# VH-VL binders against Protein cereblon (ohgt), part 7

Target 1, 230 residues: Protein cereblon (ohgt), of Drosophila ananassae (Fruit fly) (b3m1f2r157to386)
Amino acid sequence: LSRVPGVDYLEHILFPGEVLPFMIDGSLFDDEMPGLDGLIFGVGFPLMQPPEDNPHKLYGVTCQVYEKGESGRQLVFYKSRALQRIVINCDDIQGPPQYIARNPTSKCFSKVKILPEYFLPEPLKCVDMGSMSRFRDIPSMRDKYRRYQLSSTPWPADACQEYAYEEIVERARKKLEIHKIDTMPRCPIQLSFWLVRNLHLTEKMMRLTFLTDSVNTRLQLIGSTLKEES

## First folded at step 13 (VH-VL)

Design u1 (from q1 with light chain S32Y)
Fold by ESMFold2 at other seeds, fold request of step 14:
Structure u1 (fold): chain C 230 residues (1-230), chain A 121 residues (1-121), chain B 112 residues (1-112)
Amino acid sequence: as target 1 above (230 residues)
Amino acid sequence: QVQLVQSGAEVKKPGASVKVSCKASGYTFRNWGMNWMRQAPGQGLEWMGWINTYTGEPTYADKFQGRVTFTLDTSISTAYMELSRLRSDDTAVYYCARGSSSGDSTWFDYWGQGTLVTVSS
Amino acid sequence: DVVMTQSPLSLPVTLGQPASISCRSSQSLLHYTGKNYLHWYLQKPGQSPQLLIYLGSNRFWGVPDRFSGSGSGTDFTLKISRVEAEDVGVYYCMQALQTPYTFGQGTKLEIK
């Protein structure tokens, strides 16, 4: 678990790679106080799931401030970027959580758990057991063949097709405008989050794609949405 | 599983005080502010104020300033509202409601069942 | 104090037909961050209020898609695309930009 110096609430889901802008009243800075550039803080999504599902878990992301903009008056504009998915035990939160839109800096912190991103690049190939069936007919080999056969089930063609990363990419390229495709990342982890940002999924699908730690599953969920729209 | 359970109905004389309890369960109490509303019979809703459940700092609507007190017992996840110097026009159903956060409590996602307070001579 | 005015106050509707409720505030509810601090609640007969829409247009968990909120600044609208029997009750708008938070008078929706 690591400790994050700020924990704010956000009314919607934010995926890694997204920009989160916010404003601070500039009169809150002392003349010599440095800005928030480079600050890493946590943002939680209390409305992502019904409270009955996970009443003491708060899902969110870490964010890092990377740009300070200027207002012509007393407001200081900051941009941050979501980095990693996290989960927070609500009982670990210290300080009063607030929504970043109304109270953009918080005296609130918590221990967080950074969520993993698993990617399995290819499933096992389907193995045709036909070439080995000749051992079945030899009496001394029957027990060995049956033991091997029980451990060797071919993957369904449907499952292998769903793991076909290239097909999901091609369906996405067909749906997206060319200028967006220029920014499409090659890394499967980053691609899975990029696709969510650019395909404007339903709220249910956004929740499902956020909650999985499996990049393969996230891509399959996204792919199912593309198939339904065509 | 989020629940707010309020104390039972009260009948009071003018000039008395009433204290309504609101017990929270199913969530981390100190992370969500507590708001109090009332509704006179057959009438609309009126906000009375809220309390920051982490700091214990209350905010009262001006109409009730000096007559209402919000308190907490965080060890049992319970908020209290006490209204003093009761008048007949204080007859209403009083509601507690969970605010959108403990530090900035603007929308109310879960409400208690309400407590009828009747003030009659 | 911010005055919230709802219209109509009584809204009889035929099942399956649309309904629309207006809410006007005496001051703008638009925060400098672009959020409108206007929320909608439904109080069904014999029940406590329940949250429908927060921040002008966001549906709370479990609220059907037939409910939608729109508007900005001082003028807000709650729409029900096709009224069902379970939608009867009193609808309230509430501003939460500044204290004291204030409710509209309520709109009683009934089936004809």
Scores: ipSAE 0.459, ipTM 0.754, lowest interface PAE 3.0, mean pLDDT 81
Fold by ESMFold2, fold request of step 14:
Structure u1 (fold): chain C 230 residues (1-230), chain A 121 residues (1-121), chain B 112 residues (1-112)
Amino acid sequence: as target 1 above (230 residues)
Amino acid sequence: QVQLVQSGAEVKKPGASVKVSCKASGYTFRNWGMNWMRQAPGQGLEWMGWINTYTGEPTYADKFQGRVTFTLDTSISTAYMELSRLRSDDTAVYYCARGSSSGDSTWFDYWGQGTLVTVSS
Amino acid sequence: DVVMTQSPLSLPVTLGQPASISCRSSQSLLHYTGKNYLHWYLQKPGQSPQLLIYLGSNRFWGVPDRFSGSGSGTDFTLKISRVEAEDVGVYYCMQALQTPYTFGQGTKLEIK
């Protein structure tokens, strides 16, 4: 678990890849923290779940400062971008957490656990394993060949329907403006978060997609909303 | 299971003091500030101030400055409000409520059941 | 201090009909981040207040979606699309941009 400086609250869910602008009191800077350039900090979402469901866990994201904007007197403007989903044990928070929108005046720290992003690739039914057999004889490629072999083992037909990645992408393309499609990532992990940011999902769906560690499950949840509108 | 349980009703004479307790359970006490409100019979709500449950630093509404004291016992997750030099117009139901964070206290998501304080001669 | 003014102070409503409560602030409640620090509470008869709407328009957990908040700056509205018997009580708006936090005088909703 890593200790992060600047654990703050955010009243809405922020997904990896989103930009978080904020202002902070410049008086918090000292020799150990002369500014926030490049700083990785955490933000938590205390309103993401019903208060009774998990009162000791705080879900959130890490953010990294990438730009310092024009500052006023005593307030410094920064832009940051969300990177990874995290969970915080509320008992690990040291300092008085404040909402980042209220211009935090106190330092707040915590240990965080970075949440995993599991991806189970769809079967490679189009891969000709015979033509790839050359990798079997090359020691540096032997592990790559085994990886392709495992990836080409077909799922049962019924299970493969549940992971219809390409169908989800096609439905999203029909719903999105052309210029947004140009920015659509090819990486399934990045795509799952990109779709949440660009498809106006319900609060329930945003909560469910944030909480899943399985990229395939996240994409299926998103896909279910696209099917309902078709 | 977030709960705020307040002490029972009190009857006081003018000039006395009253101390109302608010015991919290079901959450990390120091991460959420504690606010105090009052409501005179048949009247609206009035914010009295709040206390940062991490630092113990109180903030009082100007109207109550010098008469009210907020304190904590973090070992039992309990906040206290003491109002001194009571007047008959201090007769009200007093509420504690959990704030939106420990360092900022803007909306109040859980409230205690209220404590009636009656000031009469 | 920021003065909060509610209208109407008494609101008799027929079951199943809509209701609307106005709240006006003597100063803007709009923060530079685009958030309005205005919250709505309901106090049912014999109960402590409960949070309905936070930051102008966000429904708190367990609040039915027939409740909605709108407005910005100095003018805010709480709407109930279809009043039910359990909606009876006194509704308060509260500003939390500046201390001391201040409540409106309350709007008593009754079924007629």
Scores: ipSAE 0.390, ipTM 0.714, lowest interface PAE 3.7, mean pLDDT 81
Fold by ESMFold2 at other seeds, fold request of step 14:
Structure u1 (fold): chain C 230 residues (1-230), chain A 121 residues (1-121), chain B 112 residues (1-112)
Amino acid sequence: as target 1 above (230 residues)
Amino acid sequence: QVQLVQSGAEVKKPGASVKVSCKASGYTFRNWGMNWMRQAPGQGLEWMGWINTYTGEPTYADKFQGRVTFTLDTSISTAYMELSRLRSDDTAVYYCARGSSSGDSTWFDYWGQGTLVTVSS
Amino acid sequence: DVVMTQSPLSLPVTLGQPASISCRSSQSLLHYTGKNYLHWYLQKPGQSPQLLIYLGSNRFWGVPDRFSGSGSGTDFTLKISRVEAEDVGVYYCMQALQTPYTFGQGTKLEIK
């Protein structure tokens, strides 16, 4: 971020991609001010229990304002979208935290740490070299056969367990309305957050899927929920 | 994990004062307000007020205005409630409870164990 | 001051059956942001109160899903879908829209 963001509390967990509307007292602005378009701020989830090895951490997301809604006489309505998971050291918070639902003052600030999203791609399948060996004897194909040999390295059997991603996608299709399926992203990172938003997980499962930095683990947790429902 | 530990039971005479402590642990003290309630024997709960642990600004219920004082010692994560000019009807269990934030404090997620204050004639 | 009225004040219930507790406020608890500032607590025998439901309908962490809160404005309900022995105690609603915050009289839930 270009500056230390304002931070407010939110009474529930919000995942990247979700919309967060809020209102602010218009008396804090005159009509000549450009408003909050593009503003990036943080929201923390004080009611979500942190991991046991990080007991003084506040987890949350960054949000960015993308739309100024219809203004009332004294209230200005904004829409924002959650972008990235963050963690805050509670001792770095400056100012008294308050809930964004009440009328945020932008008087509470903190340094934030952006949480990573790790994804290990599906392991390569073992290939049958027998069908390719006939190209070795054809002069025009020899160079391509050498490239195939160099690129065809088998992966350990333990890595093959990650094939479950196709199964997770198919199980999700059975649970979701048609109009939601049209918005399903192809990116595994975005897909993991999209699934959480659309599958109505338990509060415990929402916490577990939020806290992991591993997209693979997040998808596996989601998949276990789908198996129990089928 | 979050814990509020209050001072022990007290017996006082009418006209005296009592000061109850509430020591917090397991969280960043200044980020969460502190509320005080009491419960007379066999009766319901009564809110006495709260203190913003960041600014130190107290808010008192009108019934207690002028008799109650909330203070803090942030260096030891401790809140205090002092009730003066005690009467027999101040006999109650007094609770501290962590509010929903320092900036506003509307629900009480963790409570102390309670401190019995007995005012005997 | 906002007056909070609970009913019933005494609620004997058969183990495993549902229970329902009503709470009515003298003024609307609906904040202009769409949130209802009504919270539910349980005080088990000999213990401090514990938070069950905040903002009308949200379960606090660790509260079993057999507890649910509903309602808006002036009328609120706490439901237990299947009462267990550990649910015995006094249930309080509390408004926190305006100071002084005020509690209902309490509802004593007991197993028949």
Scores: ipSAE 0.464, ipTM 0.759, lowest interface PAE 2.6, mean pLDDT 81
Fold by ESMFold2, fold request of step 14:
Structure u1 (fold): chain C 230 residues (1-230), chain A 121 residues (1-121), chain B 112 residues (1-112)
Amino acid sequence: as target 1 above (230 residues)
Amino acid sequence: QVQLVQSGAEVKKPGASVKVSCKASGYTFRNWGMNWMRQAPGQGLEWMGWINTYTGEPTYADKFQGRVTFTLDTSISTAYMELSRLRSDDTAVYYCARGSSSGDSTWFDYWGQGTLVTVSS
Amino acid sequence: DVVMTQSPLSLPVTLGQPASISCRSSQSLLHYTGKNYLHWYLQKPGQSPQLLIYLGSNRFWGVPDRFSGSGSGTDFTLKISRVEAEDVGVYYCMQALQTPYTFGQGTKLEIK
């Protein structure tokens, strides 16, 4: 588990890659804490799930401050970017949690568990294994043949496994504004979060896409909404 | 499974004190502030104040300052409201409610069942 | 203290018809962060209040889609697109921008 200095609440779900602007009382800064530049902190989403579900778990993201903005002397404006999905055991929270929109007045921190992003790329449709293909019909060799097919054909390094989700990409292109299409990432992890930011998902679908650790499943969930709209 | 269970109805004489308990269960008590409201018969809701369940620091509505005390027993996840020098217009149903966080407390998502306090001679 | 004024105070409605409740604040409830600290509660007969809408327009978990909140600053509206029998009760707006937090007088919704 990682320990994050600064844990605040946020009223809505924030996905990795999103910007979170906030203000903080400048009087909290001194020689020990002259500012927040580069700080990594956590935000939790207490309203993500029904109140009856897992009341001791708090899902959220880490955020990193990347910009100090122009603001008044009393309040200092910062911009941060969400990085990683996390889960917090509420019993690990030290300090009184506050909503980041209410300009937190107390230090609050916690141990966090960084949630993984599993991605299993689809195999290529065709593998050029002319000399080895004759072994796939021999029962004693089938396990070795399947492993060899996966290991012997190099993945297209510059494609970033884009073949695995071509149908989803094409459906998204038909839905999205032209200027957003030019910013569509090729990496499937980045793409999964980018699509959530740029599509109009239902509240239920936003929760489901946040809670899954499988990038493949997240993309499939997003793809199901594109089918309903096409 | 998140629940707030309040103590039972009470009948008091003018000049006495009453202490209403609010036992929380199913969540991390110190992460969510506790608010107190009251509702006189046939009337609307009135906020009395709240207590930061992490620090124990109370905030009282000015109308009740000097007569009300909020306390905690964190070992049993229980908040208390004590109202002193009771008078007949203190007859009301008293509610506890969980606030939106421990460090600030603006909306109330879970409410206790209410405790009727009747002040009569 | 911030005074919260609701209208109407009594709202008889035919089943399946829309309903609208107004809430006016004596001071702006718009926080400089762009959030309106105005919440809506429903108190059904014989029950504790329950949260419907938080921060002006956000529907709390489990609240049906027929409920919506709108408005900003000093004027807020709760709308029910098609009233059902279980919607009977007293609706309260509450401001939570500054202490003491204050409630409106309540709007009693009844089925005709």
Scores: ipSAE 0.476, ipTM 0.757, lowest interface PAE 2.8, mean pLDDT 81

Design u3 (from q1 with heavy chain T106I)
Fold by ESMFold2 at other seeds, look of step 14:
Structure u3 (fold): chain C 230 residues (1-230), chain A 121 residues (1-121), chain B 112 residues (1-112)
Amino acid sequence: as target 1 above (230 residues)
Amino acid sequence: QVQLVQSGAEVKKPGASVKVSCKASGYTFRNWGMNWMRQAPGQGLEWMGWINTYTGEPTYADKFQGRVTFTLDTSISTAYMELSRLRSDDTAVYYCARGSSSGDSIWFDYWGQGTLVTVSS
Amino acid sequence: DVVMTQSPLSLPVTLGQPASISCRSSQSLLHSTGKNYLHWYLQKPGQSPQLLIYLGSNRFWGVPDRFSGSGSGTDFTLKISRVEAEDVGVYYCMQALQTPYTFGQGTKLEIK
């Protein structure tokens, strides 16, 4: 919904939580940096295929500057962290897009839509399917609502399928260096992005995990990769 | 989906000029630069330059400076390359290719089908 | 101008064998951000070139994973882990660190 002060291209997919260091003309950020930290800008991924064969959509992330490095007269080093997934209508882009890695010399702006993150921390009980109607009108939740609607029958609790959250965590612990495990977040949203950063995923799998608004689905996609590599 | 369609083959005499068109579809034209390459028969690829499709500002390889002109008609998503004072060694297939962005055109992800230009008397 | 030199210029390969193509630049293609501005293209017989690898090692969308790029600075390699019949054609490296952008002379891959 919001216009960001700068939008640049990034040649790879960047997930929320990742660090994006860069150098840029300080004038591109000075108008939008009221303090030492906090400036928010966008990066888009032009090489990532959109989900509906819509080449007029550009997926990306917002980034927030958290560290300003050496302050030159013209070129400034920054560290930023990706915060939120976004989508941009390419027709809304104002200015010639440039790659952030080539030290952009032109300002480029756009309206962005912040993408949601949905997580269902507990399995829904089959007997109370009627309470699922509140998910029917949320587009990213509609598939889950239909799935739970179709599966609702009187069953013993031990027959209901649990989310694979704990299984995915355990498989990740087997593959990762011990020092990385110390930084594993407990929040499922943050965990889903952390796993992408710390596991080797194919470009296609990274695209699929980025495009999903459902944290549960993202974790399941990651988990399927871990099964295949065992 | 993304498609670049070039104008047809041409036969020209030395000293004439040729104008090749490249019509783009399936993407937002102004967000992606347009590059021009050529390939002489049996030879490799040669970059001729590019045009920023947002600003309309061309960049020409030094070898072609003064003989080549890149232009745009953004209303029909079309780029043009005109090469003047043709010589027999300008006989080649000419390609347009979409650059990596309109502000930075550093790799070419989609190419036109090519346009054969033959320069002979 | 940056001169790009490929070797070999002709590469006959038996189906299913690996293949390797070398590309050397007269100047470093390593940008200050750690990216190598070197790309690989394939021109199949009778077709336009198509992008395979960008920025030294990144596979373009839809390119089979048997293709990989490696190297840094001045020396780069394109590898095909298992050559298939559809891989025949001429392979070009290209530098895009500075204008004019320049291509290698090409490597023709053929099936024996």
Scores: ipSAE 0.451, ipTM 0.742, lowest interface PAE 2.9, mean pLDDT 81
Fold by ESMFold2, look of step 14:
Structure u3 (fold): chain C 230 residues (1-230), chain A 121 residues (1-121), chain B 112 residues (1-112)
Amino acid sequence: as target 1 above (230 residues)
Amino acid sequence: QVQLVQSGAEVKKPGASVKVSCKASGYTFRNWGMNWMRQAPGQGLEWMGWINTYTGEPTYADKFQGRVTFTLDTSISTAYMELSRLRSDDTAVYYCARGSSSGDSIWFDYWGQGTLVTVSS
Amino acid sequence: DVVMTQSPLSLPVTLGQPASISCRSSQSLLHSTGKNYLHWYLQKPGQSPQLLIYLGSNRFWGVPDRFSGSGSGTDFTLKISRVEAEDVGVYYCMQALQTPYTFGQGTKLEIK
């Protein structure tokens, strides 16, 4: 990845889809630096504990400026939106990191790695391969048999529990205010981050849901929180 | 895991200098500033200043301006605090603490074990 | 310099009961971004201070949920919903809005 400008986030975690408003001193803009419209920048989470096997990693998100607000007398207001989760090797950071909320005065750059999002909508079930054997002997069915056999890999019972998607959606609908439900995304990836924003998870659970690349596992972690009485 | 290990206790006479070391491990040293605090026996905490670990630029509390110097050796992830012209009222435990970033120092999340400096006639 | 005043300075408490510590600043700690630049630390007996609450109300990683911070501007409160034996020590508030950063005098929490 190319070098991306970056700042630190004053709070613990910002999730994809969240709006990050900020103010920058308008005097930082000149003929050579006209403004931030459309800028993609990195936002690091120095307060989030990295995984123990990667203590020199800094996790964060990319953000993109999408709106310039009305300027005050001295400060220019911007809105940005978090896009994707990233990880940074702290040794790649060039310049002193500064918090976006403290009006950065120095440029800070780093290479970033975008973290993936994986989703499997339904778990596979073990099927009787004996009943499929008659397809092996028919030439037109050989490719279908092979594709079905690959898709029929058995799943452990505890792994299958990770995919209780519809139950989680129904529990969230019961817990949330009706006006928030109208904004609930249909995309499972967006939904997983939307739920974190709207359900006020603990710091440990927010970290765990942020670090999880499997959308199915993230949703199951959120679902376990919905079962709690206190 | 983040760890800050300070040098051992020292006994000094008035007028001398002391240099306390603070060795960091478990994180990228230059990305978090280093703060220095002290605590006189049985008393509260006092902030002495901090150093930007990326640029090496120090900021000193006015009370200590002219007597304290913060330095770094980034090759061994170590910060130093030197206090000169010691007085009896400089007797305290001195702490290093990791700041919130190398360019800002808003809170102190990890602290060293402290170094007792005793100034006695 | 911003003066930070804590109350009480000594707080004996019965195990399992709530505790509350007040911190007042001589100036508002509310930044233009809506954040209060006040932090709470605990120094257990014989140990270095540890961060509990940052920016007025946010619990630092690993801090039990029985700790909570509240308040704004010049008046702040640290609450412990059910005091445990491990909570014994001296609690400090600190402002970080402007240098020099300043601490309160400390509140010594003890089990009766």
Scores: ipSAE 0.102, ipTM 0.630, lowest interface PAE 6.4, mean pLDDT 78

